# Ledger of designs, part 73: VH-VL binders against q9h9l3

Target 1, 176 residues: q9h9l3
Amino acid sequence: PRKMVAIDCEMVGTGPKGHVSSLARCSIVNYNGDVLYDEYILPPCHIVDYRTRWSGIRKQHMVNATPFKIARGQILKILTGKIVVGHAIHNDFKALQYFHPKSLTRDTSHIPPLNRKADCPENATMSLKHLTKKLLNRDIQVGKSGHSSVEDAQATMELYKLVEVEWEEHLARNPP

## First folded at step 3 (VH-VL)

Design e48 (framework fv_nivolumab)
Fold by OpenDDE, second read of step 4:
Structure e48 (fold): chain C 176 residues (1-176), chain A 122 residues (1-122), chain B 107 residues (1-107)
Amino acid sequence: as target 1 above (176 residues)
Amino acid sequence: QVQLVESGGGVVQPGRSLRLDCKASGFTFSSYGMHWVRQAPGKGLEWVAVISYDGSKKYYADSVKGRFTISRDNSKNTLFLQMNSLRAEDTAVYYCAKGSYRYDSTGYFDYWGQGTLVTVSS
Amino acid sequence: EIVLTQSPATLSLSPGERATLSCRASQSVSSWLAWYQQKPGQAPRLLIYDASNRATGIPARFSGSGSGTDFTLTISSLEPEDFAVYYCQQSYNWPLTFGQGTKVEIK
């Protein structure tokens, strides 16, 4: 079986009005939740909005942050050939300006069996926070400090593990 | 219960070196940034250094840059502060402090050790 | 660095009275402001974080308010054990910095 990793990214606002979402942190964990990558990333453009309430990113995090192009290279090297697990992962890939093969992508925000386990509608998009609380009895994204991408990546991996067998079988029968 | 226990303090002459240790327990040590904060006798608090949860990031106060090195051994739940080229103004109680946010080098200090006294005098 | 200035330097009050401590930042720290209590011979103790959140185990008589550059720690009714030095601390930017402290002493 292919190696599996989970990814979570935090974005800040760049551009004239801060509407452009730029990668500011990326965390990758392995199947066991061990951190493989966790870096603050410096966007190529000036940060207009740190979006701290959600991103958890502050100005001090950008001190000695890894330039985007370098970070992207590092991240892609890790992801190549892996099954990549994420929550609403299309946002992460967009921020990375990278698209992982669909057949090797697992989005926990679009796994009906996971929602079913959480007593949620199968076709609804549930937040990572909600699923984590329901299925893992764990509180994430608590407080005003914003998100922790490491914590979120770990939670995402743990959630997927709950439905891994069933979902992998489903995908085998119904390849994307 | 979270517990932080500093050790290694003592009296040293200027120019000498000293290493402080901080043994942590009661929480997942490897998930938190750890700090050193010092307090000169009768004075206020001064942040000294921080090390990220995985040791990959370190930040120092300007007053100790180039002289002090913060490090950690997560397998032993221990934080270190190597102090070189000590000066009289380094005289202080040195506190080990736990970062308040998981996987973040910033934040506040939600738990403190009892402190260890470092006296630099000729 | 961001300089935090606390006032007053000393606050003399009696048990039961209301204490109001000020912390002003040289630049905005948003809500990244904490308050600590330190008693003689003891390590500091976290009271308030994120400007207004009471830390675990902290009595309700302690409250924090403010954002940006002006912050206040309020002790609604002083208890004998509340006479101590109080520090504010910002975590908005490097280096992390403390205020110089306010001593709350018994009148």
Scores: ipSAE 0.377, ipTM 0.814, lowest interface PAE 2.0, mean pLDDT 94
Fold by ESMFold2-Fast, scan of step 3:
Structure e48 (fold): chain C 176 residues (1-176), chain A 122 residues (1-122), chain B 107 residues (1-107)
Amino acid sequence: as target 1 above (176 residues)
Amino acid sequence: QVQLVESGGGVVQPGRSLRLDCKASGFTFSSYGMHWVRQAPGKGLEWVAVISYDGSKKYYADSVKGRFTISRDNSKNTLFLQMNSLRAEDTAVYYCAKGSYRYDSTGYFDYWGQGTLVTVSS
Amino acid sequence: EIVLTQSPATLSLSPGERATLSCRASQSVSSWLAWYQQKPGQAPRLLIYDASNRATGIPARFSGSGSGTDFTLTISSLEPEDFAVYYCQQSYNWPLTFGQGTKVEIK
């Protein structure tokens, strides 16, 4: 069987006016939900907006954070050659400045059978929170102190496992 | 199904004002940067303005800076462009465009509205 | 401001032929380049993002390549619906900019 991991990243605002998203935390879990990687990451650019309500990142987390170049190297070693599951995963790959092969990428925000199981329009982009509540009967991203990337990565893997057999069969018949 | 619907276009005299609206549906509007892109008749695409996901940060093309104001109302899923001191060179179809990356305004545009025509003439 | 120069301005081809469109940036944009298709009277449609990724629903005959300053959009075998204007766009630096467009027309 091909190895599979799930990823979730948290980003902060950098650059002029904080319009750019830079990686500030990354969590990776294996097929069973065990944590393979979870680090706070120091962007190479000045942070102008921590986006704490969403990211959960505060200035204190940056004190011992792994520098971006080092963290990126560690993360890419884990992702290379594996099926990578994420939710709206193109955001994570942009923050990593990394281009993972489409054939090895699984995005739970773009899997029609998953939406169908949640009684949602097949072509809609549903939030991770909504799908997790509908299909796993579990609340994630609770409160106003930011999201847990570990919790999000674990939920994402569990969601994918609900449609894995059907979706892998679809991809074998319709390669991306 | 993501939809962006522009309105407010029309014919105006030079020096006057016009406001464009863009109603969004089918995605979490409050999580994405939104852009205005215009296209003069028979010409190419020109980026006009951006507003961040929360409305706190804005940036404009030099050609419209000081005359146009971008704003949004996340409770109504609506994007606005207030266009003041209009010039003949502002004549264009104005497109509402969705930023592709969550919370990041620097990406490509994954969805576009159908556009609304603004004609500035005397 | 980063200037994107597309070539040729017009490409006259027949259905079934391969189309190769170029976009050159005045400075490196890494891989932060997208391609759009526009038909008369319609809004632009995203084809390729981040240099080489096909957008959802875009046929496999469309492919993008390149990095840095030189980028290519390839249509391996033109279908009738592919005759349109194509624009490249960079998202590396502010302001965001587009190329001037390449018109692919029937010979």
Scores: ipSAE 0.305, ipTM 0.776, lowest interface PAE 3.9, mean pLDDT 90

Design e49 (framework fv_nivolumab)
Fold by ESMFold2-Fast, scan of step 3:
Structure e49 (fold): chain C 176 residues (1-176), chain A 122 residues (1-122), chain B 107 residues (1-107)
Amino acid sequence: as target 1 above (176 residues)
Amino acid sequence: QVQLVESGGGVVQPGRSLRLDCKASGFTFSSYGMHWVRQAPGKGLEWVAVISYDGSKKYYADSVKGRFTISRDNSKNTLFLQMNSLRAEDTAVYYCAKGSYRYDSTGYFDYWGQGTLVTVSS
Amino acid sequence: EIVLTQSPATLSLSPGERATLSCRASQSVSDYLAWYQQKPGQAPRLLIYYASNRATGIPARFSGSGSGTDFTLTISSLEPEDFAVYYCQQSYNWPLTFGQGTKVEIK
């Protein structure tokens, strides 16, 4: 019943030797997996390393990308007041330079019942690719051109839906 | 070749209205944000307004909010600026400028029209 | 709004000399700064975008540098065609804003 979205971001390398992770794409989907937002985002600093194998981002995507400050405003309007689902979502929030309340945050890399369903140790951090294959029988992040943040956000929402009732009841009894 | 051609400028009395048109060619008009930038005689550049690629989002300079309305017709590759309640301070050359970004965003201006003069005078 | 302050207001130089133009922002605009050239009776033309990238067709003598609040446009050796007014512009926040301009004139 609560409004819920899933987010996945792609980062590129900026700063000295490309060691800083800067937001370069963001995808947000609703509860049913429909795309609410999907934009290439131009980092404030020039890109040193596109990390194309993982990010799927190439120089051509940056030519007409939305500037970070504008994109951040658009994204935060979508996220504010909603339950936000992500995988290792702290990385996405850091890239957005944003704090989202813990009570409204759901991280599929840290939900013990989800790991249990996947026959993984409850306290382990499993990759999105592994959980999606094991629980949804779907291959994501396939190929040499990098990840699709839309595909990743959709998979993340579907994974959360598998444990939503159980996990929301747990959180009601054990508030973060 | 990218071209932007403004029209509709002229002399108008204070409190009246005027509409400016900008005809675009040489790029996919429906994919880019479009801007109006003005320049008073002998003065510098002042950003006026922007409209997103699909017309759904608009931003205005405080000096024109509530008086000016930006719009576009993607089927005709045309950008508009409806100027209501004109003041002497609105006297300027109005430039149509293409945003560097597509889809609900804007940035630097990679192409400009030649400008059209609007004079608000009694 | 973000205020951009250009200095000097006027720069009087001879052909062959180096021109250095400054643009300072009232708050950080990161790398979201562009430079334009305007000649009398003409529309502005884009020179530099994202602080340091030269636009298509712009001669190598034009270069941009800086980040945050302090930006510089450099013309390494002035040609007769370079005597014009130069504007900086930020695209970091709404509303978009321009500096007041620097006029580069023949001495």
Scores: ipSAE 0.005, ipTM 0.473, lowest interface PAE 15.2, mean pLDDT 87

Design e5 (framework fv_nivolumab)
Fold by ESMFold2-Fast, scan of step 3:
Structure e5 (fold): chain C 176 residues (1-176), chain A 122 residues (1-122), chain B 107 residues (1-107)
Amino acid sequence: as target 1 above (176 residues)
Amino acid sequence: QVQLVESGGGVVQPGRSLRLDCKASGFTFSSYGMHWVRQAPGKGLEWVAVISYDGSKKYYADSVKGRFTISRDNSKNTLFLQMNSLRAEDTAVYYCAKGSYRYDSTGYFDYWGQGTLVTVSS
Amino acid sequence: EIVLTQSPATLSLSPGERATLSCRASQSVSKYLAWYQQKPGQAPRLLIYDASNRATGIPARFSGSGSGTDFTLTISSLEPEDFAVYYCQQDYNWPLTFGQGTKVEIK
């Protein structure tokens, strides 16, 4: 039936003063939350700032990491032709240097009915942590050791499922 | 060829427990979600439970939630259903069914076992 | 949960006649509807998946159509072995649900 996956990426700082965001981990889960992909990814440029308190990435994770070029190919094979769910997903696609069709993209940070269910303004951009706590009564991103991209991808899929029927009907009537 | 063979059915008293097994062959068992579907005598089909390909995710029908536990052993190509606190309304033929989509637990059922009868009576 | 309502409950026909079975969903299931055939004492057999695709080995006389909330299974010319109970099933959302069945019987 549904060819739908959820994605979450972690980025590290590269380039001058670590201001460039480069892909360093990617997790992809299917509709029921099973992990399809979860790899640490080695950026082609030198890592200036691991951003560990957010990314959870440490130097040790880079030792056996998959080179960016190889990882990108693997990830794109999984995403191509599927509905891809994410939170602020444009950041993930930018890190992958990839443009996914808007008609197959679902961004849980920009779904008005989801905000409404959380008693938040429909025009506000709410964090994944906040929406997950309000709607699923679950705490994510709890560790001071950074985020788990698997946990984030799973939460993102579960959030989307709360509004899937309503939102897919809306999109069918109002194509992006 | 794909085969699913259920076992473990029988007659039990209300409040007791029973475990059903389903032995799979002819496909890569560890790559597919597996389901239990039941049918009460003379009635229609009712979906009971699913377990993901790797065993990490499980979903249950409300009628059995908290009483039944689905599990699997991929090394033995075997699916299980542990049924606790059995009630008369649990009386049914229980079918093991294979999910159609690789690595996805949703789906239609492309293969079914022969079924095993569970009768709960006092 | 998504409720599937099948009609008619019983369809009495003769061999050679066309059978048309309906399945209506309480909310849209897009194209994600399957049809099964069940004969007495046997497990169900997959006929149609994703509304209109015939499963492997299913004769061309069986066809499915529809999307959203209204679905139809058609048997163009009934053979003796086609007299059975037919169930629809949605795999759009949890929990997975079946219709109550339509019995196709000899007149």
Scores: ipSAE 0.005, ipTM 0.505, lowest interface PAE 14.1, mean pLDDT 88

Design e50 (framework fv_nivolumab)
Fold by ESMFold2-Fast, scan of step 3:
Structure e50 (fold): chain C 176 residues (1-176), chain A 122 residues (1-122), chain B 107 residues (1-107)
Amino acid sequence: as target 1 above (176 residues)
Amino acid sequence: QVQLVESGGGVVQPGRSLRLDCKASGFTFSSYGMHWVRQAPGKGLEWVAVIWYDGSKKYYADSVKGRFTISRDNSKNTLFLQMNSLRAEDTAVYYCAKGSYRYDSTGYFDYWGQGTLVTVSS
Amino acid sequence: EIVLTQSPATLSLSPGERATLSCRASQSVSDYLAWYQQKPGQAPRLLIYEASNRATGIPARFSGSGSGTDFTLTISSLEPEDFAVYYCQQSYDWPLTFGQGTKVEIK
């Protein structure tokens, strides 16, 4: 039985010159890629920069969006006690103001065997888009409409499944 | 091949109700926001309502808010529009329209149904 | 709500001529502007999305430009099948809105 989910968050710019990344959408999928959570999230601070080319978030998405504190509670209820897969996942956890145990965290941007399968240097940090194209022959994050966090979470889970057996064995021998 | 087929249009008296259905095929219905757009005879296009891919959120044009209800059944690939308290100004061809972006309820309608005529008259 | 104003209301031209259609928004819609073509008795057809991207299957003679509040649809050389009504639409904010339409008709 897999107690594993994948997460992808979208952030907008708040604070001075929009330099602070605030959570504005979160998507969570299960092991099979079924959506468990997907909500637009209203930051408590004024949005200075929607970063729409990357986030896909527009002003209309904020109408009746779930307030941050409520969304955070819903998300943490889903993540607690599960293995959580993400790509550069520290950014998602930072935006959630949340600490997830390292023993239950899997970051597809820092899994050397995954880079190896993609014919990339094991110590390089590769983008989700590049790994997905190389290993799944799928184009994600296309165009200027912004990223789909559901699409990104699904791709992230599929990428992890390619190395799951060997990486879980590695972690058992080398606990974080 | 993507298809959207509307049904349920007809002639109704003011104050009555009517339900429109839209059967979708040829794409993963549960991954896309769906919209209703209408066009009164000889007039332009008017956006009516949207429903998120999972049914969790809905928005309406002010002209129909409180009278119309959009819903969907992802297990049957079907979109619905329940129209209550119909008025003469609701007379229009109603189009079912697919949002272009996966898991984004933004407009930009890449596919439209053929439309179904609703006539509200005494 | 964001109001889109199209001009001219009617454009009378001959095949082979260039058509230039304008759409003006009451406030900035960034690049979230689409153009549709509608022929009598038919549903609208997507031509341009995000101001300047041509939809799949749309001939190269159709092009879109602009950002913010001022947008243009250009048909470089009208074909007989291009005589139709054209609508702009914004997806920047709720409610989604359309312009009133520009009719391109044979002279």
Scores: ipSAE 0.006, ipTM 0.548, lowest interface PAE 11.0, mean pLDDT 89

Design e51 (framework fv_amlenetug)
Fold by ESMFold2-Fast, scan of step 3:
Structure e51 (fold): chain C 176 residues (1-176), chain A 122 residues (1-122), chain B 108 residues (1-108)
Amino acid sequence: as target 1 above (176 residues)
Amino acid sequence: EVQLLESGGGLVQTGGSLRLSCAASGFTFSSYAMTWVRQAPGKGLEWVSAISYSGGKTDYADSVKGRFTISRDNSQNTLYLQMNSLRAEDTAVYYCAKGSYRYDSTGYFDYWGQGTLVTVSS
Amino acid sequence: EIVLTQSPGTLSLSPGERATLSCRASQSVSSDYLAWYQQKPGQAPRLLIYDASSRATGIPDRFSGSGSGTDFTLTISRLEPEDFAVYYCQQYYSWPLTFGQGTKVEIK
C-alpha cells in the first residue's frame, strides 16, 4: 500500500497581463491532516499580479520565500511514489512543472461519486469551497484576505476520505 | 449540471448595437474567469473577450477593442457582452465559455453554452 | 500573437482507422499551455484535452494528446462514427488567446 498526501498550491500571475500561473505557495498534508510542507515560493519570473484576493500572497511574503528551483526539489521529494490528492490538481502539477503518474493521482474535482454525494452533476467541475460546504459543513476560503493552502489541502484530504473505499475499488477495476 | 445559456442575439444593422447575456448555473460563478468566443458562418473559432472573476480585469481581441465591452454581475450569475459599432464581419455565433482555473485566469474552456447567432446586415 | 497552424486541413478516413492531427505554434507555449476541442455540426465545441496531454472528464480513452513547446498532436486511436467532426487547438500561454484554424475529420 502506498502513503497518501494532499497538496494545494497558490499561484500568482506572471507573463503578459498576468495570464501565466506561477507557483507562490505550496502546502502538503498527510492522511490525518498534519502539515508536511508549507512554504512561500519565489517565482523565477516577474510577478505582475499577486491575485491576493484568492492566493493570499503579498509582496512581503516574497522577501524570504524559497526560490522555485529549491522548493520544487523539496516538494517532489515528498510527492514521489505517493498517492497525491488535490483539487483541480493538474494546475498544481503544471505550476510545479511536474508529471505525477496518473495511477497515483486523485483529483477531487473529477470524482463522480463525490459530486453525487454533494447533489451536484457527476460530470461537472465543482469548486473546493462548494464541495467542502456541502459535504463537510465547513466554510473555507472565507473573506478577502486570500485562501489558506493548508486549509484547502486539509479539506481536500477530508473530501477524498469520504469516497476513498469506493473510488480505490473503481480504480482497481478500471486502471487509468 | 453546469449550464451556460446565451441570449440577446439577432439581426442588427451595420453601425448598430446589441447586448448579449449568458446565464450561468451549476458552479460558483464568482470564482471563475469567463470568456466570449465567436464563430463566423463556415469559419473557425475566434476568441473575443475575457473577464476575471471579479470583473476587475478585462481583455479583448484587437478586432473588437474599443467597440465591445465585457462585464459580469456575480449577484445574478450573468455574463454580458455589449457590442457597439457593429460591422458585417461581426456576424457569428457567439459562445459563452467558462474558464477552467479556480482563480482569476481563463486558461482553457471546460464548459460552453450553445451559442447565440448575431447577424449584422449592411 | 501566437499563431496556431493545424494540419492537415481535412482528413478523410474510415471508422476504425487512426487519426493523427497536428498543431504547430509560431512561438513556444511553454511546456504545455495547449488544449484541444471537438465540434460537431450545429453544436458548441467540447473540451477534449488540456495541458497538451490531460484528457478532460468524460472523454473516451481513444483520444490522446502529446507534444510540447511548438509541436503538438491529437491522436484518435480508433475512429468511431461519432468522432467525425472538426477539431481545434488553442493556446492559453500568451495574450491574446488564439485557436488554430481547425482540422476536419470526414468519412472517406
Scores: ipSAE 0.000, ipTM 0.478, lowest interface PAE 15.3, mean pLDDT 87

Design e53 (framework fv_unasnemab)
Fold by ESMFold2-Fast, scan of step 3:
Structure e53 (fold): chain C 176 residues (1-176), chain A 124 residues (1-124), chain B 107 residues (1-107)
Amino acid sequence: as target 1 above (176 residues)
Amino acid sequence: EVQLVESGGGLVQPGRSLRLSCTASGFTFGDYAMDWVRQAPGKGLEWVAEIRSKAYGGTTYYAESVKGRFTISRDDSKSIVYLQMNSLRTEDTALYYCTRGSYRYDSTGYFDYWGKGTTVTVSS
Amino acid sequence: DIQMTQSPSSVSASVGDRVTITCRASQSISDYLNWYQQKPGKAPKLLIYDASSLQSGVPSRFSGSGSGTDFTLTISSLQPEDFASYFCQQSYNWPLTFGGGTKVEME
């Protein structure tokens, strides 16, 4: 039987002018929203831009952070064989240098029924913050201290649950 | 406690090669990024190269003035960082310092410990 | 490359004076600016990192301020051992770059 998890990653800027997004935190929650994994992660490249306003990452978080290679192995063991839910999840998979099977991937930024419930155009890419406010009546990503990847992963799972039955039936009839 | 000792400097002719070594002690060498910074006689400081720890993939970075000519490397089992300098120019004449990146698990790009330096003179 | 411009290139001062050294980056570097002290014939020593954080063991008369492109190092009451050269350095992006230096010399 397939298990379902939700993931949210925080990235920092590395490479020239901080233009490359490198993994610096990953949170994974189960179907009920319980935390399965939440670690700060050391990028294999110099951090040029912490992007703290959005990432919530500061230099202090790197002190005991898990090296990228070790964290990646731990994360992939959790994700493998499971249905993975995320918002704009291709960014998370890119930062993990990982390809998850499309048949087991659920991206809440590209689920037309979810946008429909939020009174948004079906094919538009809506932010996690907007969908969470409209559909769950909850404010996330509040303030200037950066995003909580745990909070974002939990919200993402709850959003998916709103359309799970309808979307799983759609995918069964229209395999990706 | 922390010590960085450079060696390998000397007088060389333009176009030739020289290898600098820096032996570290008093800390867990493999956890730190290591850098080379040079200073021409009577001039200011110029960053030359950096090598990150293995936890960060051992990535290397170079100043534009030395790209393609210099190679930084490390041997964590011996606590040594190297700077291989090829195709030397008179402009490479300087005192070369070995430096430790300030933060154990992240290259912050600043240096809390410096060696005394080794002199490289490129002249005919 | 990010260019760092220091001013003045030299300053003459007396013990007890307040000395201010400035550093300007050619682009915004947030707070990724560090200050070093170098005495004649010696290797540089780290004084201030991340614009305003005092390195352990450095006297409290040294302070740093600024963000973005404009930064200052202040010595509130100059002591005899403070006559030295001072260098700023950006840690925002590779290549890492230093300012041209400021020599603080006795009047």
Scores: ipSAE 0.005, ipTM 0.490, lowest interface PAE 15.3, mean pLDDT 87

Design e54 (framework fv_unasnemab)
Fold by ESMFold2-Fast, scan of step 3:
Structure e54 (fold): chain C 176 residues (1-176), chain A 124 residues (1-124), chain B 107 residues (1-107)
Amino acid sequence: as target 1 above (176 residues)
Amino acid sequence: EVQLVESGGGLVQPGRSLRLSCTASGFTFGSYAMDWVRQAPGKGLEWVAEIRSKAYGGTTYYAESVKGRFTISRDDSKSIVYLQMNSLRTEDTALYYCAKGSYRYDSTGYFDYWGKGTTVTVSS
Amino acid sequence: DIQMTQSPSSVSASVGDRVTITCRASQSISSYLNWYQQKPGKAPKLLIYAASSLQSGVPSRFSGSGSGTDFTLTISSLQPEDFASYFCQQDYSWPLTFGGGTKVEME
């Protein structure tokens, strides 16, 4: 089987009114939840909105942040050829300006068995916070100081592990 | 059908407070930015405040003329956006409109739906 | 703050006329400009967003053009229901700002 990692990115607002989501932090964990990568990332465009309540990112984090081009290269080396787990992961890939094969992508916001275990409608899009509380009895994204992308990536991997056997069997029979 | 219904306006003396409410229906309220725009009698439109969706941090923005005096907030469970107005001045006299942002999960300044407005008169 | 200067303040026109309203931003706002119509005693109604995109349900006689700092709203053949005030608005940055308005009145 291919190696598996989980990713969570934090984005800041760039462009007009901060409408553009630009990568500002990325965390990647392995199957056991060990951190493989966790860096603040400097966007190539001026930051208009730090989105601090959600991202946890402040101006101080940008001082020694890894430039986007370098960070992207490091991240892609970790992701390439692996099964990548995330929550609403399309947003992370878009921020990375990266295409990851759908056959190697697992999005915990779109796994019907996971929703079923949480007593939620199979086709609903549930938040990471909700699924983590219902299925792991853990509170994540607590408070107003922003989210930890490490915490989110770890929770995402643990959620996927709850349905891994069932979902991998489904995908083998129904390739995406 | 999208509907926005403002309430809470009235006649108040300078220095007093009022809280305006806007009850929304017909759309996924929590996914959109909500704004207040006012219009003084016989004058043009003036943007007052915006609160972004929770996906964008629920961040708030204010016109300089009201900053420090007005507070915008929202209750997504009730589909209500509020405008708390403190230290009111005669120049705050206007019809106050609630307006809905156009992009889902995004901050946007173009408003696809407006309420009918609630009148605030600040005079002695 | 981005200042929006709208001209003219008023225009007298007859049914069937072409009416042009101009809006100028104090700095470049790309295409982040919107147009609203307001009739007496009523809330504003969105006509055009993103400088040139016609809102659903708005008649095709309304059109918008421009980018950067200079923008135009055109009504190709004025109808009786078009006598109203018109406002431009930038959504490029906070604070959001409106033009002073243009009243289109009969004759």
Scores: ipSAE 0.000, ipTM 0.469, lowest interface PAE 16.4, mean pLDDT 87

